# Ledger of designs, part 26: miniprotein binders against a7ua95r516to809

Target 1, 294 residues: a7ua95r516to809
Amino acid sequence: ASLSLLSISDLVPDLQFIFFWMSNAIEILYFIQQKSPAYMQTIELMDDKAGSKESLLSATISANEEAMTILEEVIMYTFQQCVYYITKTLYVVLPGLLDCNPFGTEPSSEQCRRAAGVCVCAVCVMPEAVRRVVSVFQTTSDLLQQYQVHSEIQSQMFAYLFFFTNVSLFNQLIDKGPARGWFQRSRVLQIQASVKILLDWAKGAGHNHLAQKFFAKFCSTVTILASPPQQLSQMSWKALCAEHPSLKPVQLHRILTQYQLMAELGPLPIWQPSSEDEAYIYRTVDLLESFENH

## First folded at step 14 (miniprotein)

Design dk2
Fold by ESMFold2, fold request of step 15:
Structure dk2 (fold): chain B 294 residues (1-294), chain A 80 residues (1-80)
Amino acid sequence: as target 1 above (294 residues)
Amino acid sequence: SMTYEVTIRTDNPEYLELIAFALRIIAKAMNLRVEEVRREGDTLRVRISGTPEQVEYYEELVELWLKKKGIDARVEVREV
């Protein structure tokens, strides 16, 4: 069997197992944290016949901290395994967002016809490529709720998933965009509409603040590329940097270069980097983003 | 310090690995030494070393944890 084509549905049993252990490790950690003070107090109130009470208390505190460390390691390991498997699935489905057309999808989805008997709903007009990504996010959200995972862990997990999504989409746009025609204005508008669907999902799921934070680079890129030439050509480099602080100078320069080419505004550069930024606009090591979240 | 055997009986074998883990961690948090953990079908047997007072407290914590999780299990403790 090929793991390169795994759907989220194929991973659900494995994810259920991992979420089961993660959620239970969290609950046991809180149980011990809740009960340890009372147990330590029984040792402190013990009749000290051999003068060993302070040594016993110290050893028990140390053992208690070791138990909590074991639980924290289980939680960290299971969290990393969840993120690994889910992002593997995302990696497969994310490229389709850059090629899909959210406008003019004429055939009604079978699910909308079966569910409601209505002409069109918001879900029915969603391109299949966007639906696949939303399905990964929704399945993850459903599993986190099913296992009642602590809210802080749920937020951390979606922070990682949104970060991964942003890096993957940005890197593919920058790296493959010229060859795939993704910088053409009509394509950028299609991409912008697809991203809006993802942002709407995140808002409806209660993750708007995380999506705003972690999609900033890709959203800024698409906003610039979607701007009319009359509007964008009136903005200075410094104004663009101020409005899009998530973009590094090399990234902004590359985006503007592709914009100028596709809008056929001639070969003479319109946007001049500040003297401070000029040293960095050709640093190709800084062009693509790292998938490492530290 | 004496050796005790804690026996857990349940018809929910899918939870026995979780129960074994919880019993090890609770014992560790109390600085009790777990000498052996055996699974015999739907029965879990854990051997721990401690004073009678420590083992009584351990039994109470295990029963409380099982109740909080909603795991239907019978806990018995004997000196071995």
Scores: ipSAE 0.763, ipTM 0.949, lowest interface PAE 0.5, mean pLDDT 86
Fold by OpenDDE base, fold request of step 15:
Structure dk2 (fold): chain B 294 residues (1-294), chain A 80 residues (1-80)
Amino acid sequence: as target 1 above (294 residues)
Amino acid sequence: SMTYEVTIRTDNPEYLELIAFALRIIAKAMNLRVEEVRREGDTLRVRISGTPEQVEYYEELVELWLKKKGIDARVEVREV
């Protein structure tokens, strides 16, 4: 199947299988952790038949550790598989978010499962491109809830997915933005509105803190680009660095340079990097975010 | 050490693979020797070697786990 046809709905059966095993492996892990101490105590209280007790205890401890390792491997493997499939789906739908016009009249998604008619739920009123992204996250949330996955694992899952989303959107915006016209004020405002819808969903889903943390870089970029020239031209390099600490000097410099070109402002001395940052603004290797730094 | 056969019968056959996995892991965690795990239709048979006390404790843990999972299953243990 072409990557273009891969929807989150098509992956649900496979994801259900993986989440089933992940959830149950976690439950078994906790079960063993809770019961093992009592079992070890029973061995400790046994009559010492010619020094066999210590050897039995040692062997049992080792066996217990091996069992725990197997469970941890299952949990890690299933987690990685979930992330792999979900991020593949995100990779397909995320570019649509940057091209989306949320102010346009798009027909409501006919397919709200709750809609016997015109559904006015928050998801149905979303632009299609935004809805597709939200649908990936919502499906993930629903599966995690369905299989009652431990809250810590849920948090780790969303942390990674938000991280991936931020890196993907940021890199696309920085790399392709100038050529695609995404740095134009009107387009930036559309992107800002689309991201706000996603963030509002994350807030409603109980992931506000994670979303704020992991989307900080992309949000900072969009905020700068959405700023009126009259306002942004009054902010110094140091002030912008302080306001947007998630951006590296090279990233901020690139954003401001492209903003200057787009807005035809010419060179602004107030945006001149500090002497401390001057060496870093030329580190093009740090311009794009890495997917490996999580 | 004696050999025992643990038989699991359930009205939830969709969980048989999970039950088999759990039984193996619990046995391993207890340092019980698993001789054989066999599925026969909707029934699981696990042969384990251990002391009577170990096998009794194993049965209790398996029953407790099944109960915690809400799986309706019968556990039978016999010496073989």
Scores: ipSAE 0.772, ipTM 0.947, lowest interface PAE 0.5, mean pLDDT 91
Fold by OpenDDE base, fold request of step 15:
Structure dk2 (fold): chain B 294 residues (1-294), chain A 80 residues (1-80)
Amino acid sequence: as target 1 above (294 residues)
Amino acid sequence: SMTYEVTIRTDNPEYLELIAFALRIIAKAMNLRVEEVRREGDTLRVRISGTPEQVEYYEELVELWLKKKGIDARVEVREV
């Protein structure tokens, strides 16, 4: 109940605070890294009063390292906090992405925050469920830009967010998909279209490579499920493994089994796992993705 | 080592916490002892212990950092 009320907009003030500290800690880190060598040189060039220079230098190096460590801790902590808050918001909105019909004509009631009036930007024309997800990512992007966060940190953040999104969507699809009819071709095509909108956004935001990388498993799943029975029934287990290397054997087997049931194809010998994979298809612990492996 | 008081006055009091943090970190990075950090309204006072040369360099670094950040602040250093 309480989680459904949390929007990314409600978190913006808190996120702004965190991003402020994160960005500045990074800047201070680079500043010190840039200036420390010169300071060390000044110590080295000081008049040697009875060998005290080496000790002073060593102590200063140690102190410098400690200062860097503190900054790194601040950066890491703030990064983790950002991710924590953003992923909570994603957790709330992501299920809607699987249930949405992107081919529907219902106008989004929410106006673009970037426009004083009716906006026809790519985000505003998105289905509401997709737009909510994109809004989380866009808000994150906007905050990162607002505080001029270092590009590497931006990339790491989006990598994690895409990872989280992929894991969440994949797990939901695998776990709940059969029961919710998400494995039906028509529904799969809707999901595929919705994800495409998200990926197109990511591409437009400059995160194409990361999106392709981290959504690979979910995209592979959707691609298989979206495949016509006539096409998929001609693909061997080995061919499917090769085409979808992001899927574990147990995952592929589950997808194919559910596809077979949904499409009423009966048993397909060509989808029989290889002798090498036979042991792995029963590893149900590997079926769902873990959030810990990032 | 002598004790110095570094006073930061700024028209951007919203940055005082950041400034305090930066000053502490810069001092630490230079192996300077920070004895006290006090905020008095829009003024930050930092007491540090070091050699005159270290403190001079510290002042320069603080000024450079403030300039880089675009924070309009006056730095004053006095021996106490």
Scores: ipSAE 0.771, ipTM 0.947, lowest interface PAE 0.5, mean pLDDT 91
Fold by ESMFold2, fold request of step 15:
Structure dk2 (fold): chain B 294 residues (1-294), chain A 80 residues (1-80)
Amino acid sequence: as target 1 above (294 residues)
Amino acid sequence: SMTYEVTIRTDNPEYLELIAFALRIIAKAMNLRVEEVRREGDTLRVRISGTPEQVEYYEELVELWLKKKGIDARVEVREV
């Protein structure tokens, strides 16, 4: 699909088709699971006149398992197709989160003047880049509810979407951050505010526990980068590892190196890795996260 | 083992492909052989082979599934 076809609204008809089959396959699987024991019992209770009851029962159990396997494969395939199309859209819109200004610098309108004594324009503005990401999550949530997809499948889908978002943002920040100036403190604070909007959406949508779990690496990164120099410089490497267990040694080392450079804290390293971590801070293969389980 | 024709007539023809899939899966789950599936407009015809007891159970499951799904359909079974 083109970039115009990667908009979530352009993909809704395809997603509706896929969600229709996924939800119905789940319901048929549940139906078969509920009805199979009673049917097997009728075979077990039949008169064994020809001595073929054991063979018939065995064949029926095998056929029943094959039917359930077919349904499970349909569910898996349709789930993967949904995730594929939704993450293609996310991939296009997520980088804008790192470049946007959630605080809003536009001079006041009548709305800003009505907040007497406090400038509230910064807190009233959702950047377009953040709105685009929220729109993907909200549209997905609406479709899952429209097709009455089982709540466990909905949770699995958002778990993956949050995982994908976390990996994409983390990798972009690490890879492009130095060249794009994303490690500058003012920019980090803007990124932190943008991520807060996403976390608030997830909480309001009932997915707070998933967001807390699957955003951990990116949130840890931004938390470290947003920390005041006086506070961060007083924390040891060991303390930072304990506070941020989602970060690998090479990742933490890179983050702290960029922090020290952009905060102009001098060239002498402030944070010394433990002897056991020293072997791992240069493992470049471990720097970026995989979108797969490897 | 005898051949039966299961006929499904529905006012919801948008569901016919789903109904055909469900009928094939339910038959497979019961180890019933599906000989033929034909769609004729708003009517679905499925030929299955089994004992009278198996086909009666199949009809009951199909009617129950249609009811749970909320699909307004008539199920008729005839030996052929």
Scores: ipSAE 0.769, ipTM 0.951, lowest interface PAE 0.5, mean pLDDT 86
Fold by ESMFold2, look of step 14:
Formats: C-alpha cells, sequence, structure tokens
Structure dk2 (fold): chain B 294 residues (1-294), chain A 80 residues (1-80)
C-alpha cells in the first residue's frame, strides 16, 4: 500500500526535498574546504601571550573535521534515500518490460523498428511498460539537473540505477522465464527491442558508458538467446565465455540449456564447459545476482 | 570570549532553514560555540561565543556564503 502502488511522480515532492539538502550539503562542504586553510593561517599568525595557540589550532582542526563529517554523512544519507525511493519505483515497473510488445500489433511494426528512432508510420509508439521505466530515469535526470548536483554524484546515481535495472531484469528472466515463456524467440526479440529503447535513452542522456557497463549481463543474455542457431551452434563454450565475460559459468550454462530446449537441439559437444568451469556450472548460489553487488 | 548575536534578515524566507544549517556548520568549522538559533518570522537570530576577531571572520564567511548562494540577505552582528 505504501510505495508499491506509487508512480515516480507521486514521489517527486519527497525527492525534491532530499535533492535540495543533498546538493546544498555538497556546496557547503566545498565552501568550508575552500575557506579552512585561510582561517587556520589566521590562528597561526595570532599573538600568543598565553601559549595556548597550539591547543586552539588543534581544537579548530578537530572541529573542522567534525563539520566535514556531518556534511559527508548528510550527503551519504540523502544519496541512499534517493536511491531507495527511486529503486522501489523501478522494482515495480521493470517486470513489465519482459511482458510488453514494443512492435505493436500492426503489420508495419518491423519498418518502424528498422527506422532507428524515427517513426515513419502512424502505428509505432513507445509501449507503456517502457515509458514507465523511461519516466523514472528521466525524472531522476531532471531533478539532478534542477538542483545542479555535482556531475560525479549524478554518474554514481545512474551507475546504481543501471546496476539495479540489470539485476532486476536478469533475475526475473532467469527465475521466471521458463514459466512465463520468455525464452521463446519471438519474446526474446521483443525484450531486445524494449531494452534498446532504454539504451537509446541512456545514450541521449549522456550515460552511454554507464549503461554499456552495467547492463552487460542482461544484454549478453538476450544477445545469446536472440542468436540464430546456425551462428550459436558454431561457438564453443570458451568462445562464449570470452565474448560474454559478465556471465558466470552457472549463468551461461542455464542460458544455453534454455536455448537448447527452445530450439529443440540436443547436447552440443562444443558447449561442454571447460574442465576449469565444470565445478562452477552447478553453483546455484551464483545463479541469481544480489542487488548489493555493484 | 564574548557573546554576540548575529541577525539575518532576508527577502528569501524559504531559505531560512538552509541558512540556519549553514550558520551552524560554518560556526562549528571555526570552533565557535553556537548558544542558540531562533527564527522570528523572516528573521534568523544566532547567538555565538568567540573573540571579536573570530566573530568578524565568521560574519565575513556568512556574507560570502550568502552571496555565493544568491540569497539576498542583510547580516548584522551585535555584542550582547
Amino acid sequence: as target 1 above (294 residues)
Amino acid sequence: SMTYEVTIRTDNPEYLELIAFALRIIAKAMNLRVEEVRREGDTLRVRISGTPEQVEYYEELVELWLKKKGIDARVEVREV
């Protein structure tokens, strides 16, 4: 009832409050850092009749460090609160990407997809499920810009949001994919198209490097599943590991198993794991990703 | 060490919570004791203890920060 039914727009007032304090804490921290050396110098140049100058300087250095610590804690706490609220909305909307059809129901959907970000027909529109995810990213970007948040903090925010998105989509696909039919080729192609819209948003927003880095596991998974059997059956286990370093052996093994079932392929000798990897393909503890790893 | 009252009057009262926070943090960074912070409408009153030289430096820093932030405010300091 709380945040599970809320859109990102419902959270904007709370996010504005948090971003206001985060951005101002950063600015005050920078201000104090700039001014501290000059102030310490005035203490060093004081007339010291009582011999207390060294004690005063030491106490002032300590107090300065305490002030910096307070500001750093405010910045860390506000960043974590932003991430918490934003990812709660992402968690609710991300599964819809796996169920939606970005091609629509019209015969010209293939032409719209091939038009590369330009709709040349009247039926090609952004699917609602994709729009919901883009809205979270865009609202976050708008707030960061509105409050003039330092560019490194903006990059850290999107690094985490893309990491979270990747983990959520990958875990859902691996865990629920068999029951939901998500490994069927037509569905994989739909998923691939939906993710491309997100990647295009990230590129246009100036976050292409972060998206490429943090979506790698999910994108590798979809790329393998979308590959034609003629091409994939010619790639050895070693070659697949080299092309998809983001995938753990147990993850790659599971993906290939699902591909074999969907394509009605029997066991392929070239997909046999190397002897080094053989013990790792059974580590089910490593199959799903943790939301705490980034 | 004497007690001073720093009075901030502003045309931007929406910033008074931020101003109070900044004044507390700047004072702490200078090892100045903040005795009290009071808000009276659009006026903020901060009582601090320090030498005249320390309080003069504090006033200069507060004015610089307000200018950097673009907050239109008047700063007055009185010994109490």
Scores: ipSAE 0.768, ipTM 0.952, lowest interface PAE 0.5, mean pLDDT 85

Design dk2
Fold by OpenDDE base, fold request of step 15:
Structure dk2 (fold): chain B 294 residues (1-294), chain A 80 residues (1-80)
Amino acid sequence: as target 1 above (294 residues)
Amino acid sequence: SMTYEVTIRTDNPEYLELIAFALRIIAKAMNLRVEEVRREGDTLRVRISGTPEQVEYYEELVELWLKKKGIDARVEVREV
């Protein structure tokens, strides 16, 4: 199936299956962890017939560990499968977020699934491109809640999804932004507004800390690009590094260079990298973020 | 060790695969040998080998797990 036709809604049945097994494997794991000590104690209290007790206990401990390992493998596998399917859907919808005009009156043609008729909920008033991204996260949240997945696993999943989203959006903006006109002031302001809607959703969903942490790089980039020339031209390289610690020197340098071109600013000595950073601004290998560092 | 047949009957056949998985894992965790797992319609049959005391404890754990999951199932254990 062409990646372009894949919606999160189409994946819900498969995701439900995976979440079902993930949640139940976690529950069985905790169940065994809680009950195994009492069972081991019963073996310890058995009459020792010539060392048979110690051998039985050792064998049972080993068997218990093997059972736990199987459960952990099921949990890990199901987690990875969830992430795979969800990120595949995100990959399709995320570019639309950068092209979105949130200030445009596009009629929302899609009815809210939560209510019959015309809904004016926060999701229904979102621009379509933003709504598609939020829908992926909301569906994930709803499934995690439906299957009562352990809170730690929920946090890990959203951490990864936000990480993936940040890397994807950042890399697209840095790599394709100049060619797509995403560094134009009007477009940057649109992107900033779209990202704010996404962050507001994450805050409302209880993931504010994770969103702030994992979107830091993309948000810093958008914040710099959205800054008025009069304000940004007064900030030194060191001040910008301090304000945006999530950006590597090469990334900050690229952003400032593109900003300078877009704003038609002459050379700004105040933006010159420090002597310490000068060697790093040419490390193009560090320009784009990697998906492997999670 | 003796061989026992554990029979699970449930009004929720959609959970039979989960029940089979749980029963296998619980048996493994107790170091019980699972000889056979069969599904016959809405009935699950598991053959296990162990001591009478182990099988009694196994039955208790299975019943507790089913109760915790909110699955309405009848558990029957018979020596074979």
Scores: ipSAE 0.772, ipTM 0.947, lowest interface PAE 0.5, mean pLDDT 91

